# VHH binders against o26223, part 85

Target 1, 191 residues: o26223
Amino acid sequence: MKLLWTSQHIKVTVHIDGKVSKMDVLEAIKTRRSIRKYQDREVPEELIDKILDAAMCGPSAVDERPWHFIVVRNREMLEKIPEVHPYGAMVKDAPVAIIVCCDSSLEKIPGFWVQDCSIASQNILLAAHSLGLGAVWTGVYPLEDRVEGIRRLFSIPEHVIPFSVIPLGYPAENPGTRDLFDPDRIHLEKW
Key: E = the ipSAE of ESMFold2; O = the ipSAE of OpenDDE; V2 = 0.75 times the mean of E and O plus 0.25 times the DockQ between their complexes.

## First folded at step 6 (VHH)

Design f27 (framework vhh_lunsekimig_d3)
Fold by ESMFold2-Fast, scan of step 6:
Structure f27 (fold): chain B 191 residues (1-191), chain A 121 residues (1-121)
Amino acid sequence: as target 1 above (191 residues)
Amino acid sequence: EVQLVESGGGVVQPGGSLRLSCAASGFTFDDYALYWYRQAAGIERELIASITSGGYTNYVDSVKGRFTISRDNSENTMYLQMNSLRAEDTGLYYCARAPFEEWVSYYFDYWGQGTLVTVSS
């Protein structure tokens, strides 16, 4: 239907985003927690774009950057993930999930795609946290049943390997702070 | 020393109720997701329910709407309220923990000794 004109003189700004977290890198790393409970609230496309930009900025072996990403917002599809990933039950309650994949045709050095996709996954978690969202890494590779289940569910071709499923949203839980520094794991000069 | 101690099992008639408790000690309770597993005669140990530090819960389909998992972080205790019990719910119920930041969900570093639930006439 054609817009019914009413003679407006102002721009109406529609905010589809929540507040963005303002924290330094060290704070983000130290305060990031796995979040499995989400508000019933949409995550704006702009925030997903920022997260994926950050995911692609990680170091990559021989700069092969084999990662591909599937952004899943469809509730029916999110609901089906627990059927092929038994420990991904929280995904069905998330407003969106990102599936991190490796396109093996982009691989320049065998085997390092695992590190590449791990780096991308961690960058997704840190970027989400820095933007006021919560997320959790749910493992897919190297569990063969999960790999094939996710591949089948999302029509992923055989040369592409699903690596992780990362649900994210505005957090509905706050697990608090951890003290993880262990000097006994640090060796000077030699073991 | 890390310990998980289950209690509350017993004999109950079909349709009855029981409340299981898992008392935890020796660790920062809030840092761990907690799980109830069931071991029935002749079958592998199966996940019944889970709860994260923030209270996110999940259940196997056969117990949804009948069982409720909860936790009290101040008392370092997890509970399983079991209603409308069926003969198929008979088994040894185990408490287990996994680190809250665990991402594979195959790693349970500590288990309790189990508490027996028998549903019979």
Scores: ipSAE 0.016, ipTM 0.401, lowest interface PAE 6.5, mean pLDDT 84

Design f28 (framework vhh_lunsekimig_d3)
Fold by ESMFold2-Fast, scan of step 6:
Structure f28 (fold): chain B 191 residues (1-191), chain A 121 residues (1-121)
Amino acid sequence: as target 1 above (191 residues)
Amino acid sequence: EVQLVESGGGVVQPGGSLRLSCAASGFTFDDYALYWYRQAAGIERELIASITSGGYTNYVDSVKGRFTISRDNSENTMYLQMNSLRAEDTGLYYCARAPFESWISYYFDYWGQGTLVTVSS
């Protein structure tokens, strides 16, 4: 708190003394891991906003940008996700989850919304990692039972397709990094 | 060739203990999350326990405090220590793998053949 003498008003000056770590893009890509264990710690709304901003910056077919997002923080709703996504058990222990959806009314070219929503999902994972969070992509589309279960649980209209459920939080596991470079998968000039 | 081979099943009295093993070969064990499933007669396969590549564990409520899942990455083996066994624990126990980075987590690219556990007096 800083007192301004001449105005008779108190100005609050917030100094953040914490170190801000900037992660290089290549570092973020290479060190991101699927995280399924989270600390019992809230994720600030400001970080979710940054993640969703990054999600919407992906390329999309004919720039259709068909994505919509549902942010779920309510623990009782998070606990119901495994009932309709039977292999999403980690979601119940996450402080927040993002559901990536396609609004089919925004589709300009048939079928490419799957790639658009995949790009948005990966951007969420990378952005979360760059901000010190952990996340995992749990698949919904094209598994019909999961699509309809998530739709019913979150009152999603019929023209909107739930694509993925991404729980996230501060990581409570550290699996390390992988070395996945395989030159045998790279072909010069021809197969 | 990818192989998952369960062992350790058998007949045990209520209140007894069994240790199940899942021996893995043909892949990089550390890259996979591992799961124990149970199939009882007339019931769909139920996830009982899971362990991530980093060793973090989850259990279904009915076995929590009685069963312990573990893995030995140097031996390429996963275990399920089953204590205080009850009649309802009877079933075929399957191990399954899923790539740790799989976006369709818990959808399994390989299963073992199962080991039978029978809890009877």
Scores: ipSAE 0.016, ipTM 0.435, lowest interface PAE 6.4, mean pLDDT 85

Design f29 (framework vhh_lunsekimig_d3)
Fold by ESMFold2-Fast, scan of step 6:
Structure f29 (fold): chain B 191 residues (1-191), chain A 121 residues (1-121)
Amino acid sequence: as target 1 above (191 residues)
Amino acid sequence: EVQLVESGGGVVQPGGSLRLSCAASGFTFDDYALYWYRQAAGIERELIASITSGGYTNYVDSVKGRFTISRDNSENTMYLQMNSLRAEDTGLYYCARAPFEEWVDYYFDYWGQGTLVTVSS
């Protein structure tokens, strides 16, 4: 037996002195969209620092925190990414990209680094969105050809695994939000 | 009050063995996960092995098959058996406790003072 639910929209808004604060967490999660078109506008280093700080604040298996990050602003290097990543065409037009990597020497529990790097990647996307930027996750691991292509391009050592490439910038497109709540995927007490 | 004291370090030739001990006092030993870290000169401190309150163990790849972590809850002591030692294993070895071991913020509230392991000919 499944429970029939109507779609519910829950918004948390923090009010300070009668005015709405910055985008709340639920709004950020629900309105984040993949952005693949960017303005020809530099992203300040201070915003990249805030995004990377947020990335490193994610939960991690046995708190191993195996993530390392490569920040790429060099236009020539960004233009080479589509050569090794078939869905990375938009990276060449981004002002900056972050490559999320796993340092396998920091791994404490086998295999959980994938979840750790996924958490870091999602935090990058949410933090970018909250700061008025747009970003998209392009997958690298577990596709061997993409892993080795990215490794070669950025001189990544053998014990480090590139996980994702995330281009980001000020958005030049405005996709609408989505209502993805599906009550048929929620089971109460038992499957 | 809370104390962690390492011992068992020394000088050993490549291929040799050492057994490190971490004696704990001032807390309910059985309730905590425990960790071995090492630090070589000029290199940041790295985690090498862990053991949960239930006795489950984890190791970094560089020491798997060579090092064995264990604990004796009746004696409030954690051990690291180190076999097939290499020059790269040289460093200060520290034990640490964590108040809990989960998908949460990382901190070690108590550390030992370290015991020196030197692997040289």
Scores: ipSAE 0.000, ipTM 0.081, lowest interface PAE 18.2, mean pLDDT 82

Design f3 (framework vhh_lunsekimig_d3)
Fold by ESMFold2-Fast, scan of step 6:
Structure f3 (fold): chain B 191 residues (1-191), chain A 119 residues (1-119)
Amino acid sequence: as target 1 above (191 residues)
Amino acid sequence: EVQLVESGGGVVQPGGSLRLSCAASGSIFSVYDLYWYRQAAGIERELIARITSGGITNYVDSVKGRFTISRDNSENTMYLQMNSLRAEDTGLYYCATKPWEDIVYYDYWGQGTLVTVSS
């Protein structure tokens, strides 16, 4: 049962005892980096609950919110992900991964589920960073071999599309901050 | 979208020269930092040269002054000019790019090209 996985009482207690984030929104956005090396340290269930809560707060087309999430902590399953995702080698070393999925039966407007699941994926990355964790978005959709490999590995139904695999943990690297502002990409009034 | 293919490897005498090429097919190549790695038998793969998207170059001490990395963004090609080759330069040479925030591919690697320095 899904309700036995995440304790609502523990999530509420953690939320009351502390702040959800210690950095402002702009700082979180500008300092978040993809993290692919993790400490050998468990991520508390309460932090996963907060991350998934944040993931579901994203905007979605016609408020369809088609996202579903698979939380993977089983070491044997994490070790199998690189076999079906050639650039997911870091997943085997992570304490936990979240698979972002789209339930196509919840789609109200054709094609916008891609934006919906992208928004959920980015919210996972930002929420993880704000909570002192590191994460990386490893792409699944629209690469057919990865989509079908992940579907088979996790018994995902045909009407559900695996979108991204996001390993996360306490960071064992600090790649530093990048300044990527490019004024040449900003056009005033017209092209 | 980036696929890297190396060429220009071969057999050369000590003191000789080779120019390696790394071609990218159908990509926005010019925005990436580009790297040459060397893998010799019994030795871990090592970074030997780097060129940033802005053209700044870095070299490992063992090749500095002998090797020159360059890029031609109009041809989507990176080069490694190798002069005064030594026996220890023998190995598989890989080109790579590592777009840090890539969600599809973390690092793009070529297949490698063999350089043998022997008499």
Scores: ipSAE 0.316, ipTM 0.708, lowest interface PAE 2.3, mean pLDDT 85

Design f30 (framework vhh_lunsekimig_d3)
Fold by ESMFold2-Fast, scan of step 6:
Structure f30 (fold): chain B 191 residues (1-191), chain A 121 residues (1-121)
Amino acid sequence: as target 1 above (191 residues)
Amino acid sequence: EVQLVESGGGVVQPGGSLRLSCAASGFTFDDYALYWYRQAAGIERELIARITSGGYTNYVDSVKGRFTISRDNSENTMYLQMNSLRAEDTGLYYCARAPFEEIVSYYFDYWGQGTLVTVSS
């Protein structure tokens, strides 16, 4: 008997969640790009939990922290998002999306929830990038048709405002990096 | 001096093909998502196809499988290959750009002048 094994017949399970980004914070900020093309590969729940933890760590106006999050993995639901967000077609091809919402009952200062939810959205993008994922922020608020469409699709209560839809997954594109530093936008001591 | 210039429109019979081009100048082409819009008589300008700087494409359902959007970053040009043309594809075709790093997915800062496509028997 001769044993004819090749590497193609050996199944080695590697814990995907055990692989972490080695980027420092400045590198993560400077190299993060919007990603709209994803591999057909599941994102582990543990990575989503890390991303949502990071989302909730941002500063908030009078510490009101009005954010709520909907995690969407159901393929049928992801496929319906482009019906109510016409430029969110990439969402249907993502393995998961996070909907960032504001619970207006938690608001302490009128209007600052927009900054709060913007901070949470950016933290989702940065955390995803640091974990080897790609993501893109697709705007919902303040476009009323998108707000109402997303609200109806996900049974969001009237006092809760959907702010952004962020599809994410393992990236299937690499747009490179940008050099955006503009010294003409920096004024010393006065305008 | 940002410019988007469309070409390739014309008259074609049903079932025929046309290739539209959008030549871009005055900006870093790779930083922008590019779009084809169509305006037909009696309807507002509608999105037909989109291509990101990374090459990801999206199509409106009515053209999916018949139209192919592509880009050549070395030539600063975007294309729309239109096959199996139908009478309802008749209209003015506009190219538009939007920044790749943007959060609205509805903002267009520059438009072309349009190129006319007429599908007739």
Scores: ipSAE 0.329, ipTM 0.682, lowest interface PAE 1.8, mean pLDDT 85

Design f31 (framework vhh_lunsekimig_d3; at its last look DockQ between E and O 0.01; V2 from the best seeds 0.00; counts 0 for: pae O 12.2 > 2, grease 31.5 > 24.2, SAP .852 > .668, placed apart)
Fold by OpenDDE, look of step 7:
Structure f31 (fold): chain B 191 residues (1-191), chain A 121 residues (1-121)
Amino acid sequence: as target 1 above (191 residues)
Amino acid sequence: EVQLVESGGGVVQPGGSLRLSCAASGFTFDDYALYWYRQAAGIERELIASITSGGYTDYVDSVKGRFTISRDNSENTMYLQMNSLRAEDTGLYYCARAPFEEIVSYYFDYWGQGTLVTVSS
C-alpha cells in the first residue's frame, strides 16, 4: 500500500515583512538534501548557534549527551580536511564546518554514542536546512584512517572520537526533491 | 531571459472567484519556489502565499481557507485559486521567484508585472 504524501497540507511558514519563515518538521525531513556546493557567503554566528542548539536537543542513551562540537571557520583548516577525508572535498568550499565528536568519558552505556552522535548530526542537517542552509554528512567514524586523520588535524584527545564532519553554507545547488517511500520495506505484524 | 507573467485578474463581486496564473519561462521551473504577493492601494506589498519546489504550500491568515496556490511543472505555470473574495482582496497581484529556498534571508530575484484584482459590489 502506497501512502499518499499530502504535500499540499504541510504548513510552510511564509516569510512576511522580514520575519523568519519557519519550516514544518515534515517538510524539513522530506525536502532535505545533501548540499555540496556553497555560495561565497558567510554563515552568521547566530545561525550556527541555532544549529548547535538543535544538535543538543536530540535524545541520548540514559541522557548521556556525549557529544562535542568543533566549529571550524579557518580556511586553512577547512582546506586540510580533504587531505584526511577522501570524500570531504566540498569542505574546502564551505564557509564553516561542524565536527561532531564523542567524549567517551561521558558515555554511560557502551556503544550507544554512535546513535547519540548520529541523532545530533541529523539534527544539524535538518536545522541547517530549515534555516535556508545546505549541509552534508561526511562520515568519519568508523573508518580508522579518517578518525585518526581528523584527530591529528584538530588535536583531538584520545578519549574523544570524531564522528562526522558537516560542512555548511548557503546552497549553490538545488538537487530537487526525492520520493524515497518504499512500501516493500514495510511489514505488517510479521516479516 | 527569465520571465514571469501574471494573468487572470478582473472585476468580481464579493463572494466571487478568480483564478490567477503565473507563466514562467527562461529557467528550470521545478527548481524554484514561487510566491504570490499583492499590493492594495496605499499599502505596502504583502506576501500572501508560497509554494516550494517540492510543492509545499503556505498562506497568510487572511487568505487561509479561501485561496489555494498550486503549480504545474509540466506547463511552467503557477496558479492562485481565489474563492470567497472580499473587498479587502482588491489589489495588484504579483508572482515572484526565489533562486533558492532560503528561509532566513528572503531573496526574490524576479517579479512579474502583476495582474489587477478588483472586488466590488
Scores: ipSAE 0.005, ipTM 0.238, lowest interface PAE 12.2, mean pLDDT 87
Fold by ESMFold2-Fast, scan of step 6:
Structure f31 (fold): chain B 191 residues (1-191), chain A 121 residues (1-121)
Amino acid sequence: as target 1 above (191 residues)
Amino acid sequence: EVQLVESGGGVVQPGGSLRLSCAASGFTFDDYALYWYRQAAGIERELIASITSGGYTDYVDSVKGRFTISRDNSENTMYLQMNSLRAEDTGLYYCARAPFEEIVSYYFDYWGQGTLVTVSS
């Protein structure tokens, strides 16, 4: 327990299935799972703010940070998402969803916004998990019908591209962790 | 390599019961959510029931309380227990898998060949 009190020993307090635990960054990465079943509980605005702060802390191509976020709490709007995202039924049952968007006017180098928005989306999933919430990434880009549908539903301008819809809430399921380490995918010095 | 094989279909009277099985091979069973779809004559495939890798279940309204989906991870098999069968339950029943950790949402990469259930009126 030598490094317990150092600034390099990052501890995060999380609520997992109603229980409080402390989780470091590696544990958060290894134990995060997609969650598609949510408790009928509101998510405090303070937690959403922390998640969005974490989302904006990712690296981006030439620091372009093209991401914008729409926070959807309105039940009627959440219930309309499956009409334009046919397999997003879990979104209507979530207390809140975050739509990750790219503002193309902020793009400094062509094409890297996909990586930028992927980093932001993954940071949302990790931050949610670290705060005792469950979340899942539901893909929008590059599926044109989903992009167009989400844009129309949320009045998103034509220069802004909806990238992902991430419902989140307190988890009502607990998938086990996975052991995915495969040394055959690691090559030393050369292929 | 990857296979999903359905069995247990047959002819049954209204009010009867059947248990369908979906035997899986060629993949890590625990990493996948599993689904039962039904296709009636002249109708596209309809999602009937689902079970996540963690064992959490969902059902279409018409079968709630009558059908029970379950999985046995030690035997790499998913089941659908069908009770109080109705003529409208007649159709081909397919099992399908989707990875639990994926970002497209409901991307089914493999389907079984189907097993026929006939409820005689």
Scores: ipSAE 0.535, ipTM 0.769, lowest interface PAE 1.1, mean pLDDT 86
Fold by ESMFold2, look of step 7:
Structure f31 (fold): chain B 191 residues (1-191), chain A 121 residues (1-121)
Amino acid sequence: as target 1 above (191 residues)
Amino acid sequence: EVQLVESGGGVVQPGGSLRLSCAASGFTFDDYALYWYRQAAGIERELIASITSGGYTDYVDSVKGRFTISRDNSENTMYLQMNSLRAEDTGLYYCARAPFEEIVSYYFDYWGQGTLVTVSS
């Protein structure tokens, strides 16, 4: 009897510890910060695969899924990105970057690809954060000089539009969390 | 109203030093990343230094080791200590505020008026 009681307590404890889940989605959203400094540490391909899987889980207009991703690990290529992105200096320090692109031949509704690629980009940031990585979205589209610079650098065809460059790695900074909730931005029933 | 006011510019000889200040008002200073830009005659503004709300600093290669950005949150002021000044450093120096937790872009929502730095013989 006492053994059964002890066994039930042991099982409950093991279940709690053995089921420590990774980050809750609301926690990930609230605690994700743009990370611009990275450890000199490799990011396993398996984590990049998980991040890209998450990127492709986003909704898209009319399910058009216009996104393509370029995974950049080559040091020389990473060092060239700041040459065409004046504020992207942190990319040269990242072990890997993901370029989010739109293939305009996949568009079903004109112009919604921006929303589609934004959703994919945000999913990359959240997935990276949940895996213990830090990332930042560096803007490419709609800045024409950056769009053409990235297109040239990575041999991207004219019908494919580079949208964002997202360097990522194990974080080497902790900017802390912020409470951004503002009730004044909420309007009930009408403006 | 958000305001950024630069001061401390002037005329110096090559190899000289200046300290620029950026006094901030109208926002929670501690929460924002801040930036120094310069603009030489006839060219676009160039980012030269940044400091995050958490105190991480970064510099463009041409000023590394010569310039030091800092902030004093108790005085709502950012500083740029400029040492070993060169003729190429001549220009109008602006401070700028990034939006809270911004996507990295060239967009800054508030700028100061600028303070002129002239490095000449």
Scores: ipSAE 0.016, ipTM 0.416, lowest interface PAE 5.1, mean pLDDT 85
ESMFold2 (binder alone), look of step 7: mean pLDDT 79; pTM 0.786

Design f32 (framework vhh_lunsekimig_d3)
Fold by ESMFold2-Fast, scan of step 6:
Structure f32 (fold): chain B 191 residues (1-191), chain A 121 residues (1-121)
Amino acid sequence: as target 1 above (191 residues)
Amino acid sequence: EVQLVESGGGVVQPGGSLRLSCAASGFTFDDYALYWYRQAAGIERELIASITSGGYTYYVDSVKGRFTISRDNSENTMYLQMNSLRAEDTGLYYCARAPFEEIVSYYFDYWGQGTLVTVSS
């Protein structure tokens, strides 16, 4: 399988090697924010590979692992995503996007692919953040018009369901962090 | 507690302008993305425009260049400036709040009651 690439590969070893973020897991979870503004700068293929490796490490129901990923770098294709996805306007400004898909032929337990693809999507967001990138999850499934729009745009087969579109890049904004802990949502031993 | 109240709808001639307002209360307005939806007679409710807490905006293609979404965090109000109105812009306009910015499309926790816009001669 070949990635959709813009036919350009810029080698900038010094800048690329120096930009890996090191944070512990809890820090990554608590400080990740949705990022919708990106620098005009390419994301190295090596970082995308690390992110996709992390995406595939999630647990899945009966180990069905139904996920497939489309990596989109082509500017014309990125510019067409907002036409079929109302919440994807920021995608045209991103250097790259990942489309998380479910291959229904790999599904062993009906319906659990949604959880599997949600886990993969979250791992993409966390891995991107840990590597100094920003990303945002834009929903596709279960909205049929978006599913069909994305399927048509990227020639996705009928047995494959596009789940989410995740643009990512080097952040051009810093929204700060949130403290969302609510002890009223925790029940001991019974409701 | 949480309330979203739309206003500014009315009857207008084709080519005219209207400004819709969504007054919000009962939450920290600055922290939330906000949305304008339109429900026209005989068609499904659709997203028209959105604005994130950071000020990033989206518009559906049919209104791009004609409508402008904005927010005034000091007044807890979101606006939709509608210019060059067409008969197909007729409908009920709803404002909505999403609980988190990262999942926007299907995950709304509050809606207003709607304000009617009628574009007719």
Scores: ipSAE 0.000, ipTM 0.169, lowest interface PAE 14.7, mean pLDDT 82

Design f33 (framework vhh_lunsekimig_d3)
Fold by ESMFold2-Fast, scan of step 6:
Structure f33 (fold): chain B 191 residues (1-191), chain A 121 residues (1-121)
Amino acid sequence: as target 1 above (191 residues)
Amino acid sequence: EVQLVESGGGVVQPGGSLRLSCAASGFTFDDYALYWYRQAAGIERELIASITSGGWTNYVDSVKGRFTISRDNSENTMYLQMNSLRAEDTGLYYCARAPFEEIVSYYFDYWGQGTLVTVSS
């Protein structure tokens, strides 16, 4: 499925049968891998819009939906991320990154915004994978030095907390499939 | 069962070269990012270089242009080619791994025991 923008900015969904197969949800979850190496190829804004739409569809505590997103395409800004997030070095060669943030003024129940923003982050990873892109979650919260660095770099106000930085692009690596099912972690009726 | 074993350390004169190896066993090598750390006397352990499964590399500024990290996934081995060595490069060099599917980007689950590099000055 392909989204096209018309002259009126109306999103038109086009079905591409036989060329791009839609993976089912279970396949997407099981085959998604962290991708840290990207092709030198721009990601269309229509795909970013689809990813962000999916990000906002997650459940949230008391339906507070505190998430906000910063889309970063500027090469100079991407190159500065490793200065404040030392282990986000792969971001500087990604064509785009999404910063997931919590607007604390929208929080209705203390502490659950972390779960809300985790759900949004995972939805970004799954949506990107389903669209043929690769992405990786690089942690910001709860590391205070990274939180402050990212806030200053992107002019994020005091009531907003940067949660994760997710670079994404067309993958330039293809990690193998993982087999992680462990029945010893499943307890029937009681621990 | 999981092991990281460093080798290639030794005594070298300033301006010399050494090639360190980190041989891995007991896990799927391609699923992990790999790191070289240095521990010098009286100084905190510091990250020197890193390499992802896909070959993305990063270096601390003090070694850029002098050190080259690489990996051979077919041999389950990571390397550090060290050129133009300086007295300040003296230290124990550790390899470490981080799981490929992790979100902290600073989590190391296994470390080697280290290989000593001494730049005689």
Scores: ipSAE 0.316, ipTM 0.668, lowest interface PAE 1.9, mean pLDDT 85

Design f34 (framework vhh_lunsekimig_d3)
Fold by ESMFold2-Fast, scan of step 6:
Structure f34 (fold): chain B 191 residues (1-191), chain A 121 residues (1-121)
Amino acid sequence: as target 1 above (191 residues)
Amino acid sequence: EVQLVESGGGVVQPGGSLRLSCAASGFTFDDYALYWYRQAAGIERELIASIDTGGYTNYVDSVKGRFTISRDNSENTMYLQMNSLRAEDTGLYYCARAPFEEIVSYYFDYWGQGTLVTVSS
């Protein structure tokens, strides 16, 4: 299986072992898009391992690294996520999802775990993109009903907070690259 | 620049049907998730149905099996087919869009003006 994806400045070649041969980090950031349509294909465990390794390499407040991850491949469980996350309908069609969680017992500085788990979530999206996969971040925290629903569904302990649900798969859509640079949002020396 | 225009509302008897349309202009339609909201008098606006860029749909429990949301990317239009209408479905129906890259759906940057649906016996 060899996939070639072309965006304006980037050609991505995915080898059969899942390696991406060409992607500059800036181009990866600029060409990553939310992907909600997936091919009916399994994502190899090796790729999930690489994605989770990248997720754990993000910075965290006082190096607290409060993140834990649940990897969901079970079809019945994936189909139940939309019942407790109303905007996660695409999850039931994904071959796998990662739930990013905060273990509050690892928190060293109150409140910064939100930033830590946001960084881990974005690294999952970028790593997936770099490996020829598509993913989308569906928000859980701070919406209490979603937090409680996901906690119940996956038997998550009271001291652990589900933060995001990220379905992943080989993309079945190719949205164009966005040009979002806005110089009016850049202030030199002062507001 | 960006416009969302709802149409198709009207007066209908209980058990009747209506099809609402949301015509979009001024943006790349395919890049946005789209939503139908309902506002009843004295009640906060409630999400009724959603459709994302992949065609995945979600519905509030009270309308499941009765309402169907769809989108036509070639016509830049979203629809809500409403069947088996009930008195409690009465309200002003709004079309909304959300960015394709949103982390939390229903954080909207644009809303339509609304179309009134009245179910009366």
Scores: ipSAE 0.063, ipTM 0.514, lowest interface PAE 5.1, mean pLDDT 85

